# VHH binders against E3 ubiquitin-protein ligase RKP (RKP), part 15

Target 1, 188 residues: E3 ubiquitin-protein ligase RKP (RKP), of Arabidopsis thaliana (Mouse-ear cress) (q9siz8r82to269)
Amino acid sequence: KLHGDLDVSVSQREGISVVHHGVGPPIVGLEEFSICGDIRIVKPPLVLESLALFSSARANACIWKGKWMYEVALETSGIQQLGWATLACPFTDQKGVGDADDSYAFDGRRVSKWNKEAEPYGQSWVAGDVIGCCIDLNCDEIYFYRNGVSLGAAFTGIRKLGPGFGYYPAISLSQGERCELNFGAYPF
Key: E = the ipSAE of ESMFold2; O = the ipSAE of OpenDDE; V2 = 0.75 times the mean of E and O plus 0.25 times the DockQ between their complexes.

## First folded at step 8 (VHH; framework vhh_7aqx_2)

Design e1 (from b4 with T28Y; at its last look DockQ between E and O 0.77; V2 from the best seeds 0.00; counts 0 for: pae E 3.2 > 2)
Fold by ESMFold2, look of step 8:
Structure e1 (fold): chain B 188 residues (1-188), chain A 123 residues (1-123)
Amino acid sequence: as target 1 above (188 residues)
Amino acid sequence: QVQLQESGGGLVQAGGSLRLSCTTSGFYFSHYAFSWFRQAPGEEREFVGAISWSGGETDYADSVKGRFTISRDNAKNTFYLQMNSLKTEDTAVYYCAADRGLEYYHSDEYDYWGQGTQVTVSS
């Protein structure tokens, strides 16, 4: 348990750490205190919409070892940046997932991968698509899938970090974009 | 905070040329598509042209095709409108605008706008 001014706790397994408030089982979900902009849960459990022009958030799970994935079901097909970010990655009204050294994103509207700069990657997405966001810290790679089909390794040689210093599932949404997050990493 | 600022407007004779600049601040410039619009007195704002976030695609209103060219300079966080073979009907206040991506319907529903610069083309 980690205690400080905010009275939060940390639950840890091999390769993953989950930060949560209060008491109860650790459940992977959206870290509401990470929200930059305005992201709302518009349908339980995790259908999200951005109400600001550009919004970002991360999950409460930190991955530092092993192979992990989460899925994003797209309800809209505009500009979203889906991927992975460290805790230190700053989110601002201009910078989201993939806009710094320590974050990585796929954007199927612009058909690009983002880590500071864009490179062509993947396929155009449509509403109804399910995007798999995978991180493999055994091989130091980040991959994306569209509807179960691999888009290939997006990033290789990513910086491997230690316990408590790893990557979080993270998303950025342009105004009005909606998606559903599915972590699947923990039983409810 | 984010800002767009136009410059380079002024008075020019028909057949002449003028180059407008739109300097941006506070943007993460590489994510944005940029557009120029114009508005003559008593008229609605109209689309002039746009350049994609990557710089690889441009689009122009029919009335300016072949005469106007949009470009961007990511190092200077600035984009431009080169206006050649100017006509008196090009007289207007010119506005720069920014949006993430190139999604428009010849409308002025862009997220961010400059204050405008006057271009006057005399006969």
Scores: ipSAE 0.386, ipTM 0.717, lowest interface PAE 3.2, mean pLDDT 86
Fold by OpenDDE, look of step 8:
Formats: C-alpha cells, sequence, structure tokens
Structure e1 (fold): chain B 188 residues (1-188), chain A 123 residues (1-123)
C-alpha cells in the first residue's frame, strides 16, 4: 500500500521514493509537473477531472521494489487508463498510460489492458466502482481489482528497475472523466 | 501533428466500386475508433459508417448497409471504406474521422478529421 500521509521515515522506505516540493512531510499525490493536458482538482486533494481531450499524470511516488497498490474511485465510467508508468514513458496529447514499453494500464470502459497494444482484460466498470491498481515487483506482475475482487494478473514479467527508475502510479483521463485517487488516505 | 488523409476517390459509374483509404499519423492508431462521413452539395454531413477501436464492431448507415464495408489495418495506420454497388446518390465528399470515444454516430464526437475526397457516381 502507498501512503497518503507520509513522513520522512516512510518516504525513505525501501523500494519507494516520494518526491515532494516545499516544506513538510512528503505526501503522495499528483505530480503537477507530470500533467499532460488539463486536469482540474475538483475536490482537494485527489478528486480529478480531465478538461482536455486526453490528460495524463503521474503520482509523486516511484516504486522499484516490493508490492504496492493504490485505488481509483470512478466518478464517471468513460475511457480512463489506470495503472503504472515509468518516467521514460512519454505523456502527450495522444499517448498516456499503457502506451509505452514500461507503461501498463487497465481500461474498464473498453475492457482491455494496455501495454502499447490492447488485449482483452477484466470487466466493464461503472461509476462508483473502486479500481485497485497493484504492482508486485517481487513477482514482476501487475494486478487490477474491481471493488476488491481480483481481475487476475494483467501483466507478468514486467521489467525490474533500479532505484530512481521505478514505476509511478499513473492515470489517463478522457475529457469529462472524473476519479478520486487513494494512495492510502482511506483503507483499501 | 495529427493528420488524416483520404485517398481513392474519383469518378465511377453507377454500379461500380471504389475503395477509399484514410492514412493517419500523429496519434496512437490502435486506441481510436474510426468513421467515414460524407457531405453532398447543399446537404449536411452525414454518418456513413464506423469501426471500433478493436476492429470487432462496425456500424453503417441504412443507406449504405450491405454495400459499404469498413476495415482497418493497425500496422499501416490506415482504415478503409470499400464501396460497392455505388449509386448516384452516393456522390459526395467523403471524410474520415477519428476519436478515442465509443460514440461514433454523431460528427461532434470526433476530434480529428481528414480534408475529404470527392466521390462522384455518374449514371
Amino acid sequence: as target 1 above (188 residues)
Amino acid sequence: QVQLQESGGGLVQAGGSLRLSCTTSGFYFSHYAFSWFRQAPGEEREFVGAISWSGGETDYADSVKGRFTISRDNAKNTFYLQMNSLKTEDTAVYYCAADRGLEYYHSDEYDYWGQGTQVTVSS
């Protein structure tokens, strides 16, 4: 599990690095500099809406070891791509999570998983669903959950990366899509 | 830069066939649904047909159903409109369009458009 209210000791936990700006303990949240498109924070800190045709962003937490998970509560059930991406994965107006080699996403609207190419995966989601995004670097796997129920391994054999080159929670939202990110503020 | 370019239009006799192509660049082709629209002189742009992002689903306007077929080639970033049994009323400028959305019956649902290609069907 990620933490929404991290202190320095937690931020230095093995396998995770939290980047924070300013004074105070690091808190896992959206990395504003990573945003491609236009994301409105509807309700602080992590209720998001995409105002652009396609918006992508990463959290400020880098994972390179261990097992971690965050949740996404869907306020809308359109095209969202939820998962994990490295810094090397480009976000553009046309590319988001799942559109590069080390980028992995689940899209319940299209009932697909994305890693450059799409494959059938999971089940359709509806507004109100809570999607769990899990990365297990002990097993080199990524799993997704719908309302606490596992959808099975989405990706296996993901590349292990060293410190500072790990995976970030990442989301891509079509225009008008809304979701709330939970990095540990609420029980999973 | 996103580009959609139609080709394959021209003059054809009624009962003939044409194959239009829409070559795309500047976006992730496999993520998009594609459609063809057409606009005759003095008429509004109308939906012709669409193919889903997966390629597994197609829809057609009633006026072209059974005569037109849409397909896509992800490897070539190109999708097609095969037009058979053409009629004079099929004369129009044909436009290709792309969007990530799943709703493709309305033109306002599409973010990207080609410049169009003229199709003229003579009697």
Scores: ipSAE 0.056, ipTM 0.531, lowest interface PAE 3.2, mean pLDDT 89
ESMFold2 (binder alone), look of step 8: mean pLDDT 79; pTM 0.816

Design e2 (from b4 with S30K; at its last look DockQ between E and O 0.81; V2 from the best seeds 0.00; counts 0 for: pae E 5.2 > 2)
Fold by ESMFold2, look of step 8:
Structure e2 (fold): chain B 188 residues (1-188), chain A 123 residues (1-123)
Amino acid sequence: as target 1 above (188 residues)
Amino acid sequence: QVQLQESGGGLVQAGGSLRLSCTTSGFTFKHYAFSWFRQAPGEEREFVGAISWSGGETDYADSVKGRFTISRDNAKNTFYLQMNSLKTEDTAVYYCAADRGLEYYHSDEYDYWGQGTQVTVSS
């Protein structure tokens, strides 16, 4: 199983459901069975690297109400697509986060937001940057931060989904890209 | 299945023109940068030209600058090489190549390659 050093108290908040495949308490981390391509934890707790040409994964935490954020610390500054996807979002060797209707991504190498199509958005990123990935289901918005500074709303009018049918933190990485995930977010 | 297929090659008189097409299927075209390479018998593949994923940047080998033009049509999932003022030294098999990213390379390190189309320039 892929998982990180996250506080399980997040799984007890309204508006989030944590899926786990074991018998112990749920721990927020990567959903191993969601991995397309080849993503490995290369440094604990959740420093990830893509070993395939294009890899995608989602977390085991489903957000369906409220306002939530996770952070991605960039170790490399190439092509990554960071954001949110539903359970039904297909990951393939050609499609990752932001490539279908039901997923939304920011890519600071190409300075674009992705939901089926690319549009200019945000700022270029460098290694060492921390990207905040925020979903606000009170206002039906997805927005991103770079090093604590808002990049503005990326997507508006996103569809609300009921309990158990929501959005998961999700990432896609080109070959050799590395990042660290932090799921320590609480409702705002 | 990702596929790249070149077409439009053939025999042409020196000074003439050809347009090559690279038709793509099975991948998300708009994510990819594309390049043309060529290879004469017994030689290494050599870079001809490239176009970025957005279409905003192009680059060409010195030997073809001013004569060849690369373009892309995202609506048709197709990538082109317009070759004008052809010379006998342009005779080669021409390959299209694709890489997922912003960058294009003068080397042959691309993710995906077509099967090639022959261009023969007669004197």
Scores: ipSAE 0.174, ipTM 0.592, lowest interface PAE 5.2, mean pLDDT 84
Fold by OpenDDE, look of step 8:
Structure e2 (fold): chain B 188 residues (1-188), chain A 123 residues (1-123)
Amino acid sequence: as target 1 above (188 residues)
Amino acid sequence: QVQLQESGGGLVQAGGSLRLSCTTSGFTFKHYAFSWFRQAPGEEREFVGAISWSGGETDYADSVKGRFTISRDNAKNTFYLQMNSLKTEDTAVYYCAADRGLEYYHSDEYDYWGQGTQVTVSS
């Protein structure tokens, strides 16, 4: 069992900064301003569907130290790119998670990992699968899990970044793809 | 702006060969699967062949299998249709298409299309 919830209860831990817009305690969620494309919130707060050909978004949590994880429950099993990206990684109608130097994604539909280029990784996913996305900045590694089973280290030697320049949970969804993000609302 | 541009079409005698190219821009080439379609006058657009995003897989319509070959060059953002042993029935406008998805048998699944290039095979 990995620790590193991204929920509000751990938002005060060292190595994480949660951007909060409004009044009240900061809650980890989708950063609306980061959305490129068209993402519909099918069910609040974090059941998402892409209406555009390709949509990308970051959470409002920046990670630059420690070990952290979030989960993605797949409602559909098409092309999704799940992982981590810095603010410097551009989201466009064509580029999403895994398409820049400090952007890392797992795509179980294509059974690949993406960091600018694709490499074979993991296994095919199906609807209903829960994908764990883990970043370990103690070891500078990113891991993915399928239904609690490790798929092995996807990326090693990821660049260490300072406060405010860290990695954000990030997803890219092809049109019609749906998933639910879990940043700690439910036990991992 | 996304662009797909076919080239290499023209008139050729039966039994001859042509190589079509589809040059692309405006999208992340490496993420996409590519296909060729063709449409003869008075006929519906039909699938010719496809190549997967990775380039590791190709598929062809039965009518062209063994004669046509699709390849891709990521460095050039271009993919190709090598047509050998051409037949008069191969006469059509040939279209290149691109899609991020893995299912490429149906034309309605593709996000982007070229304008088409005429291929005419004479007797």
Scores: ipSAE 0.735, ipTM 0.863, lowest interface PAE 0.8, mean pLDDT 92
ESMFold2 (binder alone), look of step 8: mean pLDDT 79; pTM 0.810

Design e3 (from b4 with S54Y; at its last look DockQ between E and O 0.01; V2 from the best seeds 0.00; counts 0 for: pae O 11.8 > 2, placed apart)
Fold by ESMFold2, look of step 8:
Structure e3 (fold): chain B 188 residues (1-188), chain A 123 residues (1-123)
Amino acid sequence: as target 1 above (188 residues)
Amino acid sequence: QVQLQESGGGLVQAGGSLRLSCTTSGFTFSHYAFSWFRQAPGEEREFVGAISWYGGETDYADSVKGRFTISRDNAKNTFYLQMNSLKTEDTAVYYCAADRGLEYYHSDEYDYWGQGTQVTVSS
């Protein structure tokens, strides 16, 4: 389900001395130290539920070059903010993915894209939908898919990053929202 | 810390007008829908009206439709209830509430609530 323009395996080594499109463990998961609010794994490995009013988390892998996609299978269809964030993006009980200039999100309940401010984008989502969250650092773009159909470029001209300072998959969930994250085994 | 603070309540004669304000802090105002509720002595809290997070949609209880208007000012983190043609039946404590969605405008399951402001309409 994860895709990239180069099939680059993540290694235990990190850094500039080896050309990487990203860094992370062999099996990408949720970075537990990034969790703000209250996110529970209600069904292993990555079916998540937010128990707090607003919860956020990022994956334990990132990229700074090339293309990466992850998928979110929606179990509920309320307010979620799905997308990409840097390590420096603040998560608070009021700010999640897309609520700062270094993060970008799609929210199919409010049919909006978020980068500090909301703008109309995409389509309304329903439970059972699969949302593709894509970043293309060859073209400096972020775009989303709904059930395999492109919703168009959400963000262009996104800030370029370097090795070790990349974009992470990141999600924010309103209370009671549930989704399943799918990163695959080989992030890039 | 999240706070909602009502102001502008007081005593007014029937047929008069009053404007309530709800000033907010501690959350990102533009993410929230807002609602006014009211509660008269011995009665359940009742929905008065709501405004969407994007400001383009409002909803009102039938008892106030055409007399009350809700608006929001994102620059001041404040939303308002303009009450015109007031009736003695409008006497109540008025509460503002904030909700990060549209799914439950009419219920008392809002995320955050104010402390209430008394409105008394005399005849």
Scores: ipSAE 0.018, ipTM 0.509, lowest interface PAE 8.0, mean pLDDT 83
Fold by OpenDDE, look of step 8:
Structure e3 (fold): chain B 188 residues (1-188), chain A 123 residues (1-123)
Amino acid sequence: as target 1 above (188 residues)
Amino acid sequence: QVQLQESGGGLVQAGGSLRLSCTTSGFTFSHYAFSWFRQAPGEEREFVGAISWYGGETDYADSVKGRFTISRDNAKNTFYLQMNSLKTEDTAVYYCAADRGLEYYHSDEYDYWGQGTQVTVSS
């Protein structure tokens, strides 16, 4: 199993920064201000549903060093784009994770990986699947897992970033799609 | 195969200007930061300036700050060093380099290097 908890306990580790607003310990979750579209939190804190045709969001955890992972439990198996994006990657009504140079996504509905362009990758997913999203900045690679089984390297040669710049967990959801994000609340 | 090729060097009088180009191939241009280095005879290779892949942010050595400008053209896979107000001490072989990271001050960390182009500034 990979060590990739993005909870408050890892916020002090080198290569990760958790941004929080207000008082209290930082908790990894969705960055509200990053949301483009309409995302409803069906069940707090991280069961999400897209109400808009296309919704995107980043977590509040920035990663620029090390190896990290989060999981997405699929409640529906439609078009979702799951992966990593920098702040420089725009979210719009048409653009989401995987639609920019430093944005990378897996879409099991279309059995594709996205980095500006789509390429065949991975396996078809079904409701109930748990998708692991892994970024390894030691090797500059991104991997995805389905129910704990590696789908192989999706992206290689991703840019090295420095302090203050990094990759954020990011998701894009088509209308009606639901998923639960796990940044370390549960064991991977 | 990866290639970096400098051009635009030559002889120029002090106070003059030159524009160097580095044309690249064999890798994804937008994934790299780019730097210029120079080496004068008998001296060590020194950092001149860099341009990031992020936002086009630039950084320069103090010795060239305000005189030199780096830019990039992703469509042409080329980045440039505009040198104005040249001084005799700017005489050197100028090298272009490519790096995937933001730590562009360390020459040993660069992925790729050009062959260099001679710049001579006469008094």
Scores: ipSAE 0.000, ipTM 0.265, lowest interface PAE 11.8, mean pLDDT 88
ESMFold2 (binder alone), look of step 8: mean pLDDT 79; pTM 0.812

Design e4 (from b4 with D99Y; at its last look DockQ between E and O 0.01; V2 from the best seeds 0.00; counts 0 for: pae O 10.7 > 2, placed apart)
Fold by OpenDDE, look of step 8:
Structure e4 (fold): chain B 188 residues (1-188), chain A 123 residues (1-123)
Amino acid sequence: as target 1 above (188 residues)
Amino acid sequence: QVQLQESGGGLVQAGGSLRLSCTTSGFTFSHYAFSWFRQAPGEEREFVGAISWSGGETDYADSVKGRFTISRDNAKNTFYLQMNSLKTEDTAVYYCAAYRGLEYYHSDEYDYWGQGTQVTVSS
């Protein structure tokens, strides 16, 4: 298993910035203002369900250097797009993670990876699966894992956008889809 | 009432520097990302640069990279555009803009705009 928890302790590391809203140490979580659609937090802090036909959101952590990973525990196994997106990647009723130049997603329902276009990748997922989403900006690559097993490099040659600009954990959920995000609350 | 107000514009010689400020009110400053745009006469409004919510990330148009710097001061509800090594082609009305979302490059998606400040760079 890869190391690289995106918890509060990592906020002091180089290559990551956690957006802080309020007093106290920054907590990595879903950025509310990034939400397009309708996402319900069914169980705090990070069990999510999409109520809209298509909902997208980013976490409040930006990665522009180093190697980082977060996990998604699937409660349902429908269409979810899991991965990384920059701030320049639009979320709309029709566009989510993987639908722009610097947006990258894995979709185990359709056994595909997304970067504007879909390509075959990975394995089908089932409810209960834990999907690891890894970005390695040392090698400019993105990897996905299923239950700790690597699915291989999904994307290579991902670009660094200007000084200090980076990638955010990002998810898109079809209606009724549920997942739990883990940015370090539990060991990977 | 939401307000964005630019200041610091004016006339400057080529090679000179200006610092623009955008002072905001009427919304939670820390919840927004901010950008600068500019519009020259007869041209379309173009993206100049942006700064993230945290201030840790910035992005610039290629035409201004290395010359312009954006920063923010949450305590003052103000963000800035430091313009160095100004060129005649930098002449434009500069606008500050606020966006609660994450799409920096789409001007139509910005929530709030300033009225603009004139920057004129003479040869």
Scores: ipSAE 0.006, ipTM 0.258, lowest interface PAE 10.7, mean pLDDT 88
Fold by ESMFold2, look of step 8:
Structure e4 (fold): chain B 188 residues (1-188), chain A 123 residues (1-123)
Amino acid sequence: as target 1 above (188 residues)
Amino acid sequence: QVQLQESGGGLVQAGGSLRLSCTTSGFTFSHYAFSWFRQAPGEEREFVGAISWSGGETDYADSVKGRFTISRDNAKNTFYLQMNSLKTEDTAVYYCAAYRGLEYYHSDEYDYWGQGTQVTVSS
């Protein structure tokens, strides 16, 4: 029985690697072992709520080539940091997505982009908005969209990485914030 | 370990000035809005003033408008309260507080608090 203790599998295709546990089809979802703080699925399949003051998690998909996007449907409109992080990005009760040099985030409550420090960017968000989080490793850029409309390039010159060493969809939520994750990818 | 530490309190004559400092550590300073509250014996903590996480917005209780000024120094991870034209009614323990949200009038909105510094204004 090869899957006795911790059942970990890696599935790859062009520009994406997916790590999954257990039996069944490999799907892109939340990596349970990445959770810092207290994130709960409050409505299937991926409506999440943070129960701690500040919580973070990443997906089980690593992006290292091409253009990819995932979407976040906001149920609340408070402070959330949505974006991309490497495995090396530390998540703590004080640091989440965009609070280190190898992670990048958009926060539409504070209308800012985050990579270690904040800069003005984007538009304010409201509940019901859909935020697109796009990474373009052909141009080494990260973009965000609000309801299908580009907010412009947020970050340029981001570091290219290889298979298994790329960027993961990642989110941070303040207490009581809710959102629904829709992990997607598309080439241009 | 998140820490907020007030300093600069003391005894001052009515009409005088005093500058309080709140030194912070253990969190990402630029993520937080900051406020000063004060508490006289037997009373609830009351809002004195606030400064936004970016430093671009400030607000003050009516009782201190025009006399008190809040500022922040991101290089030193420190917030200040400049108190001018002090009155005996300003006598209280002054607390600094921080939180990641934007609502700043109520003390239960704050994630972290300092230990307080006594300000005594004599006639």
Scores: ipSAE 0.000, ipTM 0.377, lowest interface PAE 10.5, mean pLDDT 83
ESMFold2 (binder alone), look of step 8: mean pLDDT 80; pTM 0.818

Design e5 (from b4 with L102M D111Q; at its last look DockQ between E and O 0.64; V2 from the best seeds 0.00; counts 0 for: pae E 9.6 > 2)
Fold by OpenDDE, look of step 8:
Structure e5 (fold): chain B 188 residues (1-188), chain A 123 residues (1-123)
Amino acid sequence: as target 1 above (188 residues)
Amino acid sequence: QVQLQESGGGLVQAGGSLRLSCTTSGFTFSHYAFSWFRQAPGEEREFVGAISWSGGETDYADSVKGRFTISRDNAKNTFYLQMNSLKTEDTAVYYCAADRGMEYYHSDEYQYWGQGTQVTVSS
């Protein structure tokens, strides 16, 4: 069984930096200022719905070393792009996760992986599916899981980054799409 | 800035053919699905047809199925509506639209729109 490393306790681990805007221990969550579009938290802390035609956001966790995973439980099964992106990857009305050089996404609706361009990857997803998003910076790979089953390496040879320039968990949601992010609140 | 521009509209006799083009800019063409809509005077805008981002899937309204064909050319950032066997009831302003998904059959769900081009089919 795979276990996730992205939780509150890992904020002190090497290779990760969690941006904290309040008092107390840093908690991995959605970085509000990263949101392009309109994302509502329909159920705290991390059940999200896109109200805009296309919304994107990053978590507040920057990863530049090690192996990390987060999960996305799909409440709807439309177009969602799930994966990893750096701060340099622009989120706009037109661009989301997977639409830049250091941006990588899986889209099970279109059964594709995205890194600037689309390629066939993975399986179709349905509502209720749990998508694991894994980045392994030891091997410079990104791969995804569906309900705990590996879909294989999606991306290899991803660029190594240094402290402060790492990859963030990132999602793009079409209008009406809903998902729950799990950064370690629940066992993987 | 995102732009969609229709062309190829005009006057045609019933039974004739017309090919509309929609030229796009300001976004990654290959990532988007494209649709055609039309609106006749006094009528609501209606779905005509769509083509998926990959180009592998198309869908058409029943009223135009078998007569209209949508295609795309990624190299030209352009997609097309080939209209054959035109009927007087096909008279409308035709709009091209773009979105990342193809599952949208209603106009209010599409992100980008052209300005429209008039198609008039005379008897």
Scores: ipSAE 0.328, ipTM 0.699, lowest interface PAE 1.7, mean pLDDT 91
Fold by ESMFold2, look of step 8:
Structure e5 (fold): chain B 188 residues (1-188), chain A 123 residues (1-123)
Amino acid sequence: as target 1 above (188 residues)
Amino acid sequence: QVQLQESGGGLVQAGGSLRLSCTTSGFTFSHYAFSWFRQAPGEEREFVGAISWSGGETDYADSVKGRFTISRDNAKNTFYLQMNSLKTEDTAVYYCAADRGMEYYHSDEYQYWGQGTQVTVSS
């Protein structure tokens, strides 16, 4: 008997597209095919740990219009790069979110924002913190929050993109780093 | 493949100076912290100095403070150890190492290592 491909479909509404893997309503989660390195779900649905020296992944939700946020609850406080990346952003053993032109990250261990180069930004983080990762495509800006308090605009003038070619929630984790992704918090 | 290559080792008289270089490839240089370690014959490898990923923080072993300076040049993917006022007890194989973390003191925690370069200080 022939084996078929994994079922893939797309659910699209204004400003967001979600890729479906299976039957039932669309659920935002980790895009398995995006993983570089080795990421394990330690606790379902989305408590993640990096088992390789440096691992990266993106969600199955593409944002091209509007204002959106997801949250990252830190279980460890080492080097993590949290933010947004396009589908064209390369993930390699040495490159993750914030290491290329069309990706943007905050790292509270090094207290910096990353878009190819680092600049000082934000506050040092600790385990237990909740980091809000916000993209505002009405103003072409990316912001981060720590425990509900704005850290200010991190990036301005980010490139506008269209349907099917937009920004994905994306994270990169050093070995042993753990966090929980929360996509039910796509606020206003 | 990640590579670290030391150069600049050799023979030098006590009181003299020497500059070691570590040229890197295969990773994004500006994202890593770097360190120098050394190992004398019959001894365990010991920490010499480190520089943070941003270059804004350095640390040194007590035995070399005030004499050695570590620096980095992100444009050249290279970092350096300037060794001044050398003593015969500085004779060792010197290794460069790279890590994304900030840990400076544990040799077994660094991700990447060079092959080493010999420094010999004669009286």
Scores: ipSAE 0.006, ipTM 0.408, lowest interface PAE 9.6, mean pLDDT 84
ESMFold2 (binder alone), look of step 8: mean pLDDT 80; pTM 0.820

